# VH-VL binders against Peptidoglycan editing factor PgeF (pgeF), part 24

Target 1, 264 residues: Peptidoglycan editing factor PgeF (pgeF), of Synechocystis sp. (p74606)
Amino acid sequence: MTMGDDLWGWQNINGSPYLTCALLAPWPHAFFTRAFYPQLPEQLITYLDPQGKAFRVKQVHGDVTLTATEIGQTPLAPDSTHPPADGIISDAPHQGVWVASADCTPVLIGDLIGKRVAAIHAGWRGTKARIVPKTIDKFLALGSELKDLRVALGPAIAGEVYQVDPWVALEVGQSVQAVQKLATEEQQWDHLSTMVNPPVLPDAEPEKYRLDVRRINQLQLLELGFAQEQIAVAPHCTFQMEELFFSYRRTHTKEVQWSGIVSY
Key: E = the ipSAE of ESMFold2; O = the ipSAE of ESMFold2 at other seeds; V2 = 0.75 times the mean of E and O plus 0.25 times the DockQ between their complexes.

## First folded at step 8 (VH-VL; framework fv_canakinumab)

Design u4 (from q2 with heavy chain W52Y; at its last look DockQ between E and O 0.76; V2 from the best seeds 0.00; counts 0 for: pae E 9.1 > 2)
Fold by ESMFold2 at other seeds, look of step 8:
Structure u4 (fold): chain C 264 residues (1-264), chain A 125 residues (1-125), chain B 107 residues (1-107)
Amino acid sequence: as target 1 above (264 residues)
Amino acid sequence: QVQLVESGGGVVQPGRSLRLSCAASGFTFSTYGMNWVRQAPGKGLEWVAIIYYDGDNEYYADSVKGRFTISRDNSKNTLYLQMNGLRAEDTAVYYCARDLTYDTSGYWYEGMDVWGQGTLVTVSS
Amino acid sequence: EIVLTQSPDFQSVTPKEKVTITCRASQSIGTSLHWYQQKPDQSPKLLIKWASQSISGVPSRFSGSGSGTDFTLTINSLEAEDAAAYYCHQSSRLPHTFGPGTKVDIK
């Protein structure tokens, strides 16, 4: 059972705060804040591993995770110097894997035995498409064992403030297989809104709901067989904590923070 | 260069059908929502339909529901509008337009930042 | 469905003077309102997003303000090339809607 803030620690570089997770302590990692803008992963990695090489992708809100080797083999996205994907798995030591976010869930993963690490950009589109389970499948295909994985779901927009259209809430909720298997949409809505720590909340505005994307990703991981102790969920809301994080929902500007983890 | 180009407009009698196409280039088409917007001669803009990035979700203005079908083929970077049961009131220039939706915004628009040149549909007996 | 109204329907304005166009929504839409310019024989172009946010390549003389139900587009010092129709557009709820437009001419 996660003890909340006991797993999450604030760190500081020259007055600029960033967040770390105890489950990922074996690996240099960070969920950086807005205080590091406009630094890029190629600069930020020097705080984590001066010997490390940064890997990043052109995030397209999809369900594709590439290895560091596959990044060099994948055609670039249009108008970008990076291939399209939303997750990266390391395949050698001293590789930093990075994702940008501004309300989407940054997911960092470490393999205690296989030594691979990953970073995933999990917004509602990628969550609907099950990018996190697909990335876990890729770890297993590379030889990892599920019991050795540790997953941190970083700062993101909180369900309490993340207003969405009804079909978004329902279709993202249906990415949880226990929900998808229910016979009617009425049953699916009821399950999503009444389970313990429900991922779907009512909104005061008619024809709107609130969606906890981190909770949906947590549910997907639990259905794969993760123990709760293998998963840490940050309580931090990028929308509500404006002094620390950019939020696309708040400002509709494209500034981001970066989260990254470095392999050994 | 980012570009949208419509085609398939023409003159047609009431009750007939047309299919419009919109060819996209210069951007990752599969990450954008796509819209059709029309403008009757001498009139303002009217939103017609939207289809979301993966083609699974589409919505229509009440004036066209049940007659028009928006679709997309992400492998061909092409947006379509199938227009059935055309009426005189459907006479307009039809524009395709992209919007950018971040995951954190849900289906909130960032504005329609790229438009095609439009294709004229005339429904006349 | 959210109805947008614009005023005035038409303005004829001397160069270098200020132009103000208002848009009113039938219910609150927060800041989910965008402005488009359509010059004669051209496609619409996005001018202002999210009520007040600037767009790269749009002259600084264009600005927007407002929230909730009342919104304003301002052209600080009108230029000849600004003769166009101007439309507000809400993205708060489906179906999305446009205002009826405001035509601005140069005297």
Scores: ipSAE 0.063, ipTM 0.648, lowest interface PAE 6.8, mean pLDDT 90
Fold by ESMFold2, look of step 8:
Structure u4 (fold): chain C 264 residues (1-264), chain A 125 residues (1-125), chain B 107 residues (1-107)
Amino acid sequence: as target 1 above (264 residues)
Amino acid sequence: QVQLVESGGGVVQPGRSLRLSCAASGFTFSTYGMNWVRQAPGKGLEWVAIIYYDGDNEYYADSVKGRFTISRDNSKNTLYLQMNGLRAEDTAVYYCARDLTYDTSGYWYEGMDVWGQGTLVTVSS
Amino acid sequence: EIVLTQSPDFQSVTPKEKVTITCRASQSIGTSLHWYQQKPDQSPKLLIKWASQSISGVPSRFSGSGSGTDFTLTINSLEAEDAAAYYCHQSSRLPHTFGPGTKVDIK
């Protein structure tokens, strides 16, 4: 049995399955499945904390994380009732922070001591822009200590099936500082494709690659000084597990699942 | 209301330059890819260029490579096309168009869902 | 570069009849094929994305099908306002390309 298998548990509400992570056990949280569609965070939070308030943003595939307070202070995105951002940090008890996904990585974070929680939407563009490290920096600026943080990278499209153009694989890979600092692109490609558990995999089609965005986010966290046991990576693939998850790559439709975590 | 408005078209002599602008409103411009598409009088549509959301990745049709430059200023919500070394065959109505989305990967364009009204460029002596 | 061809280049159709337009790609493009309508003196309008997916605000009489190299746009019951040029567009590879267009007129 691997460490990952021990960390991830299926839960059930009235026959509808959702996923939890043992690293986040102190906080009510869930990576919900497609079975909960079309319920929204305002409804879903009642399964986690009946007195909780749900916080959402208009996800724009960027690198901005807002506190719950900052959400009320940030101008709304055009065509939306929510401000633009891709991450949320709680700043009071009973706040549920939520992100939607359909292949992009939902990241949930808890602070064991500082009690803050976060949810991050990390697609390839946000990962290239280092939204997760920037959110960790925000935790630290708010008084958190790195050793107290626990991070769960939830169900997302797996590297084995995520075909991309070479420039996407390379530029997202360069968001890992050890890669970016190599002298040539040839060295960068070699490092990305030959390291243990490589984030860049070959594709059968010439001039295409496969990219593991969860692995890139994990590498970014390790470079910040996280211990491996502070990070859980879900083995679940939204593309391959069609009975459980929506996948934009599979259907090109806009249905999503929600992931959220509630502060105490 | 989501809107794109081109400007800068006109009559120019062969070999001269012209700069087109496309003003965007009603949506978060900095999160969308943008295209230029042209149509010669009485002819079909020809894709000219694309620029990705951040302005760092741009690509061109072979017919314009080395002469045209697509760019964007996300702070002004404006797309540009710098056209150098203009030729008679560049005579066309030029449209700017927004990609619906491509945020899951570089392969996933949902098509050009919003188009401007077009601006006419005529290259003649 | 992926070359798209369309058939027919022109058709004149009695109102209420079915219109079929085909697009062929020089190599497989999966479902990365989109259809546009351009009415006389207007800018293009997206009709169908990803070969077969509907667009909000587009009448249900428009439908698309196909994958790989062969694609079809269908207008099930032609209306007078549907007189226009129709273009296929591939987004599988850069540079993007359009088909040469199909003009549909009312008899």
Scores: ipSAE 0.011, ipTM 0.558, lowest interface PAE 9.1, mean pLDDT 90
ESMFold2 (binder alone), look of step 8: mean pLDDT 91; pTM 0.935

Design u5 (from q2 with light chain S32N; at its last look DockQ between E and O 0.02; V2 from the best seeds 0.00; counts 0 for: pae E 16.2 > 2, placed apart)
Fold by ESMFold2 at other seeds, look of step 8:
Structure u5 (fold): chain C 264 residues (1-264), chain A 125 residues (1-125), chain B 107 residues (1-107)
Amino acid sequence: as target 1 above (264 residues)
Amino acid sequence: QVQLVESGGGVVQPGRSLRLSCAASGFTFSTYGMNWVRQAPGKGLEWVAIIWYDGDNEYYADSVKGRFTISRDNSKNTLYLQMNGLRAEDTAVYYCARDLTYDTSGYWYEGMDVWGQGTLVTVSS
Amino acid sequence: EIVLTQSPDFQSVTPKEKVTITCRASQSIGTNLHWYQQKPDQSPKLLIKWASQSISGVPSRFSGSGSGTDFTLTINSLEAEDAAAYYCHQSSRLPHTFGPGTKVDIK
């Protein structure tokens, strides 16, 4: 299961670093860094599986996850060469599924028994809409069992630096069942700010909060019945680690890094 | 072509109501936030209200809170401003404007990149 | 609410001269400041976003700088077509606000 503090490992290709997670060791995978820009998944997959075919979508910050087969059957997004979605599940061997990020959480999932893998782009909108739980439901509908799934939440903007308006923090927090069922907003705020490892942090500016989107996604997975050892959360912050990652919040430019996982 | 077209302006007496419309075309309306901005004759720009892509979150300037209601119908690609209890000080050209909410790292107000031509509202007794 | 002020209120400038317009916020807004140009009888046009980021189709003579509370729009070499009103706009906090405007005319 979990390997303690050694779950996250840095790897290197020709001097360019990328990150891997021990929970996903059975599958070729990577959370690539800015050092690989401007390479695309069609190029990056060759580092992971030379036989692999890369699958990607036009990310729209929604809650839709498509299988590789469904990608071929889905109309393209306007002005794009890819269908609109924010997650992809493999449905055959040697399929690489990919998402781009620059602060939003890249989520990689592997099924130890069923062999399918997934990549999810989880920003605050997708997290509010519960894209990760919806993708887990899709795994189950395809025959996976929850106990066989391993989930890695990759480098993203850290809660300690992710300033948001109050309604964003509250509405994303309400995507957690334990929060949603509390009777008043005051109780919901209190719970979000005082639980162990709170997803909502104070900000020095009045009427601002800080939000840990990775922590919210982790809470959603725990409420679905995942054991702690099935989930790895990267400690890496895309905003703070400028040498390694692009961050949209930091630069307001559109450069991204890619994360992917390949089925076998 | 990306386009916003306001309508519904006119001359009304103080205390009356008026409803403005903004028709959007040439882009996926339901993925963008929308604003109303007004400009009194010979004066500067004043932000009035914003509504998010889904219509469920709306915010207003203090000068119009409780009197104006922003809304949208994504099935008709149309933004609305319901203006009640109109006052002489509400006399202005009203613009609708598209908000750049790319959501690549959350919600963003990246400036209003597309504006309509405006519709004049005159409140006079 | 965040109050923006602009300086100067008005300036009359000969072509090819450098124009500088300042915007000051009542509280820190990071880089959440945007600049608009409005020519006579026209709708506003976005010039600069996020204090300093260029917009496609806007001439390179326009540039922005600043962070926190003090921001500057610069026109490096004024052209006759740049006669307009210029507004700063903050999006750090709701309600969003505009500065009062700076009118630039050709002398």
Scores: ipSAE 0.006, ipTM 0.553, lowest interface PAE 9.3, mean pLDDT 90
Fold by ESMFold2, look of step 8:
Structure u5 (fold): chain C 264 residues (1-264), chain A 125 residues (1-125), chain B 107 residues (1-107)
Amino acid sequence: as target 1 above (264 residues)
Amino acid sequence: QVQLVESGGGVVQPGRSLRLSCAASGFTFSTYGMNWVRQAPGKGLEWVAIIWYDGDNEYYADSVKGRFTISRDNSKNTLYLQMNGLRAEDTAVYYCARDLTYDTSGYWYEGMDVWGQGTLVTVSS
Amino acid sequence: EIVLTQSPDFQSVTPKEKVTITCRASQSIGTNLHWYQQKPDQSPKLLIKWASQSISGVPSRFSGSGSGTDFTLTINSLEAEDAAAYYCHQSSRLPHTFGPGTKVDIK
């Protein structure tokens, strides 16, 4: 049985499939598919915790993670009923934290001991800005221990199909400290393209690259000291699996799927 | 007191352009999604376009895609439809309609609860 | 694109009788289906949202039911003012679509 495939399970509600991760089994959670459109977290949470309260933010592709309490204390984004952020950490039981995605990586985190959960929206901009490590730092500041955390990187656009400009690939790659410390950009490119399971892949089009944002986020977590067994990476590609997922890159439309996790 | 009023309709030759406006009053315009729906004389309703509450997302029926542009100005409580390359089959009464949404992604799932009285667009030579 | 069909196309009904109108979707839309009434020379008016949820100010004789692909609008005791065209509308998938309409006349 291979890592990744063994950890990911399909579930079903009235014919609508959604994905769960074994690392997050202690917490009600889901990476929902397009089949649940147009349901919102306020409706979707009833499948996970009928007594739960849903928390979400106005995602801005940044590096800010708010606690559920901070959401009520943060000014709303312009023309929005939600404050700007791209991650949420629970701070009480029965709180569902949610992110929307259509190619960007939805990240769900659970704390086995501290009981906190988080949801993060990690696109290439947020990944470059290290939103996931910053959220881990916030867990630690709240009293969590790194060994107790479990992280699932959900369905997103796969590196094999995510064409980007060279500067995007390089700048996101430089968010990995092992890459950033290399003396020249040529060394950085070489490292990013030749390491095991490389996050940067060649593209058939000249002066383009392919970028695996989930792999970059995984590398950031490993550098923080996570064991490989604490991190699950979904093999699912939102671009290639059109029957299951919306993809902004595929259609240039704004439909999304939701991913969420509920604290206990 | 909640009201939508369309304007800008008229008679125009094929290939020309028109811009429709929809003035909103009596509600907080910037928290609602907005639609254009049209009805050819003696025919049923046809959805034309939708724009999310913040103006960041717009979608179109295939019959108008590439020719029509929906937009909004939340500071003026006004919805617009720019119609380019008009054809005879675009002849219709055009309604603006308020949709209900409250999330940051702009899901349209509540139906259109407030409609204007419509403005007639006639495309003929 | 999701195609909606309606039955019947036309119905002439005696006052106080029950009217049923059906709408069928070409694929599942959950409960994201809405019903509108359009009286002659008037704008459409929302009657029922989310298949079955009532709208403030709409008479209680109007009700909706169904989920998935099959939906029904019911007028349990038709009144003269209910002579109108009735449309179903889905907003589950873009592009949004309307059914072709059902005209209800009073006999």
Scores: ipSAE 0.000, ipTM 0.406, lowest interface PAE 16.2, mean pLDDT 88
ESMFold2 (binder alone), look of step 8: mean pLDDT 91; pTM 0.938

Design u6 (from k1 with heavy chain S56D; at its last look DockQ between E and O 0.01; V2 from the best seeds 0.00; counts 0 for: pae E 13.6 > 2, placed apart)
Fold by ESMFold2 at other seeds, look of step 8:
Structure u6 (fold): chain C 264 residues (1-264), chain A 125 residues (1-125), chain B 107 residues (1-107)
Amino acid sequence: as target 1 above (264 residues)
Amino acid sequence: QVQLVESGGGVVQPGRSLRLSCAASGFTFSTYGMNWVRQAPGKGLEWVAIIWYDGDNEYYADSVKGRFTISRDNSKNTLYLQMNGLRAEDTAVYYCARDLTYDTSGYWYEGMDVWGQGTLVTVSS
Amino acid sequence: EIVLTQSPDFQSVTPKEKVTITCRASQSIGTSLHWYQQKPDQSPKLLIKYASQSISGVPSRFSGSGSGTDFTLTINSLEAEDAAAYYCHQSSRLPHTFGPGTKVDIK
């Protein structure tokens, strides 16, 4: 839908810009930029909810989402002060849930009725493994209804610059069930490259493709039954917007920005 | 047995330079952020500088910015503070302190859980 | 820069009594507030992290509370060895800052 940019607003704290999404207006939230580095969620949450407690995980590019309670009950990752996961769902008021990114898609979710919020780190591996649908399933298991959910897919590397090997593009594309059910790889490629707003684009380099991971996550959500009005996709590219975002693909360094949302 | 030991303090004239060292032992030095904190005689604590676990990010208090340089050598388990253009107000005990920056995928400040015994720098003459 | 203030500057307290020290931040810092003890001629020691989280090896008589701009360190039953200066420290924003300290003496 052509209204995506109207949903996204730049905000400012002391000269440092960050993004918000109108679909998530009921909840304090932010997609922070590199300007807030090296601040961590335990510091950043003070901009969103002075009473809030920050929750984060050791991201492993997997498909696991933990509740805030489960974080305290899950063994820590090796050499980390956090358990391994790539998503977090709140289970009480004043909980901030946070993910780090530098090209991978940060996904923020709010439940208008159940009050739960979530943050998900969705790279191509997590997207292939369907971390976002699995997190939606967890919302439903906790009593949420799909019609009450609002989802924002934040700044990430754009499809037009995200060069990948053919097998990556295909296997991530197959995470969409309509693609997965096609009888041949040729049919799957044709579908992924010829649909409206295709998630797979040609690359000038032989034997390479360009992959829009945000578009794949959007397709997964639509397939679950979300209405387009429940999903916002940021047009911002972390690779191309160097002044605003760190990008692993650009610099091969591990600096990150944080995105978070706070329950009420 | 986690330990930090500062060295290199002494008496110097204003405008001169001094280099402090902090030797770390009993823990994996390269996975922690490190701070310098100072305390003038009879005064409170003043944060001076911090450096990330890998040495790529450094931050300074305004009072020392442009004069002091924090650095580390992870192969020697040593933190350094190069102090140039010393002034009388830099007279203090200088402590190195470990910050709990454990997760190489994210950055975490958890307070300074291990401190050295300090080294005295006196700027006089 | 975030300014921390502490109250009182000094207190002389009878052994076994409860000690309360407050720290106030010029802006909200959430729970990114840590407490340190410094005994005479010693280096500082971390007592409480993130406003209220305990530290291994620190006696249970020390506790912390608060969030936002107002924080409290409590010593539930003062012992002679607790005579020291106490500092709050914020890690919410760079530059990190300390409060001016509270000196606790035994009466």
Scores: ipSAE 0.000, ipTM 0.428, lowest interface PAE 12.1, mean pLDDT 89
Fold by ESMFold2, look of step 8:
Structure u6 (fold): chain C 264 residues (1-264), chain A 125 residues (1-125), chain B 107 residues (1-107)
Amino acid sequence: as target 1 above (264 residues)
Amino acid sequence: QVQLVESGGGVVQPGRSLRLSCAASGFTFSTYGMNWVRQAPGKGLEWVAIIWYDGDNEYYADSVKGRFTISRDNSKNTLYLQMNGLRAEDTAVYYCARDLTYDTSGYWYEGMDVWGQGTLVTVSS
Amino acid sequence: EIVLTQSPDFQSVTPKEKVTITCRASQSIGTSLHWYQQKPDQSPKLLIKYASQSISGVPSRFSGSGSGTDFTLTINSLEAEDAAAYYCHQSSRLPHTFGPGTKVDIK
């Protein structure tokens, strides 16, 4: 019994591939590949909605999500044309919300009834700080209902190759409430390593572990009460799929791909 | 041969300005974050500023914020520090240092693995 | 701002003896702690990254340990060329900060 890997479809624009998710079919959206570099959201949005306006932020690996209106009201990051945040939620039609990634998880969200969409950049720091649950809380505060939300966790570095220090694996794992409530660190490690589809994997190097950040974000959503059918997790690894994605862990270079979703 | 070379130091009066440069060679400059670190005579190291690889994310120590501006020109492999409103306490040797920058992809810092030889700034009346 | 302290401020050590330098952070910084050596009239040189990771070209007598708030740099058998100032540096949070330094001299 699988999560429906058939939810993910490859699309093409002028020979350049990009990825879409069936859960987000009502909204123009894309997880773009490296083939679109160096195009920016202001250009990329024309492929999705020629009438759309692109919104983006200066990502700082934090836990803040801004509405499109709040972006105009928030002081810019130092020496940037964008305010600091790691998530954006739409508040009007024809708004494209965008995040950049090169291993961190791009998360796209749509509200079937409330019409709002979001894009979130979820690296391990933001995941530890629970940026995705905080963004869900913001949807609910704006009048959305949890049952109407659809979430896609896009291409990112896979847990099988994402080597981290032990304290990173443990502290990110503790962002899952079922882990946090266990009485000892030994119990927490055991749970993280032995649960079905474990988010923490062993590494061959002593005192290193491997961390599946997408799986942690999925667990956070399930704890909020999402049904499995509301969440799609991309199987694509940005590190391993070099021809399709940039990966900071692989090359230590700054190139990114963009993911975006447009409200209607 | 990875190398950083600072220039532009000198003697200036309080309230005046200087611009420091750091020339990089032997590596792909545009993929690294860059720091300025200073050391007053006989004192320890003080971090001054960092700029990310793309030039769009810059941070400063409180002691220099609003007076100093870090910038980079990736086409010239050069890092800059514009120093305005100089004070006596800014007197120091200024080093540029290469770092594996924190960016929007969650990269970890690796410490400052390459340092220049420094340029002396003296602020005195 | 994270304050780093170092101990001792100064030590004079007989060659071949073990040197221990400690660094304490005012808040937990995980393993985001790095050690630098600065010889007289020279720029700093990275010795240890991420608390304990080796740097190519640094003699094996240098080692680091610790996590959280307490860190140690060890020189297992001091050599004359090791006379220098030693600084810890945290990269966990901006602004980055350095410890005040530990000067090591040869007796």
Scores: ipSAE 0.000, ipTM 0.414, lowest interface PAE 13.6, mean pLDDT 89
ESMFold2 (binder alone), look of step 8: mean pLDDT 91; pTM 0.941

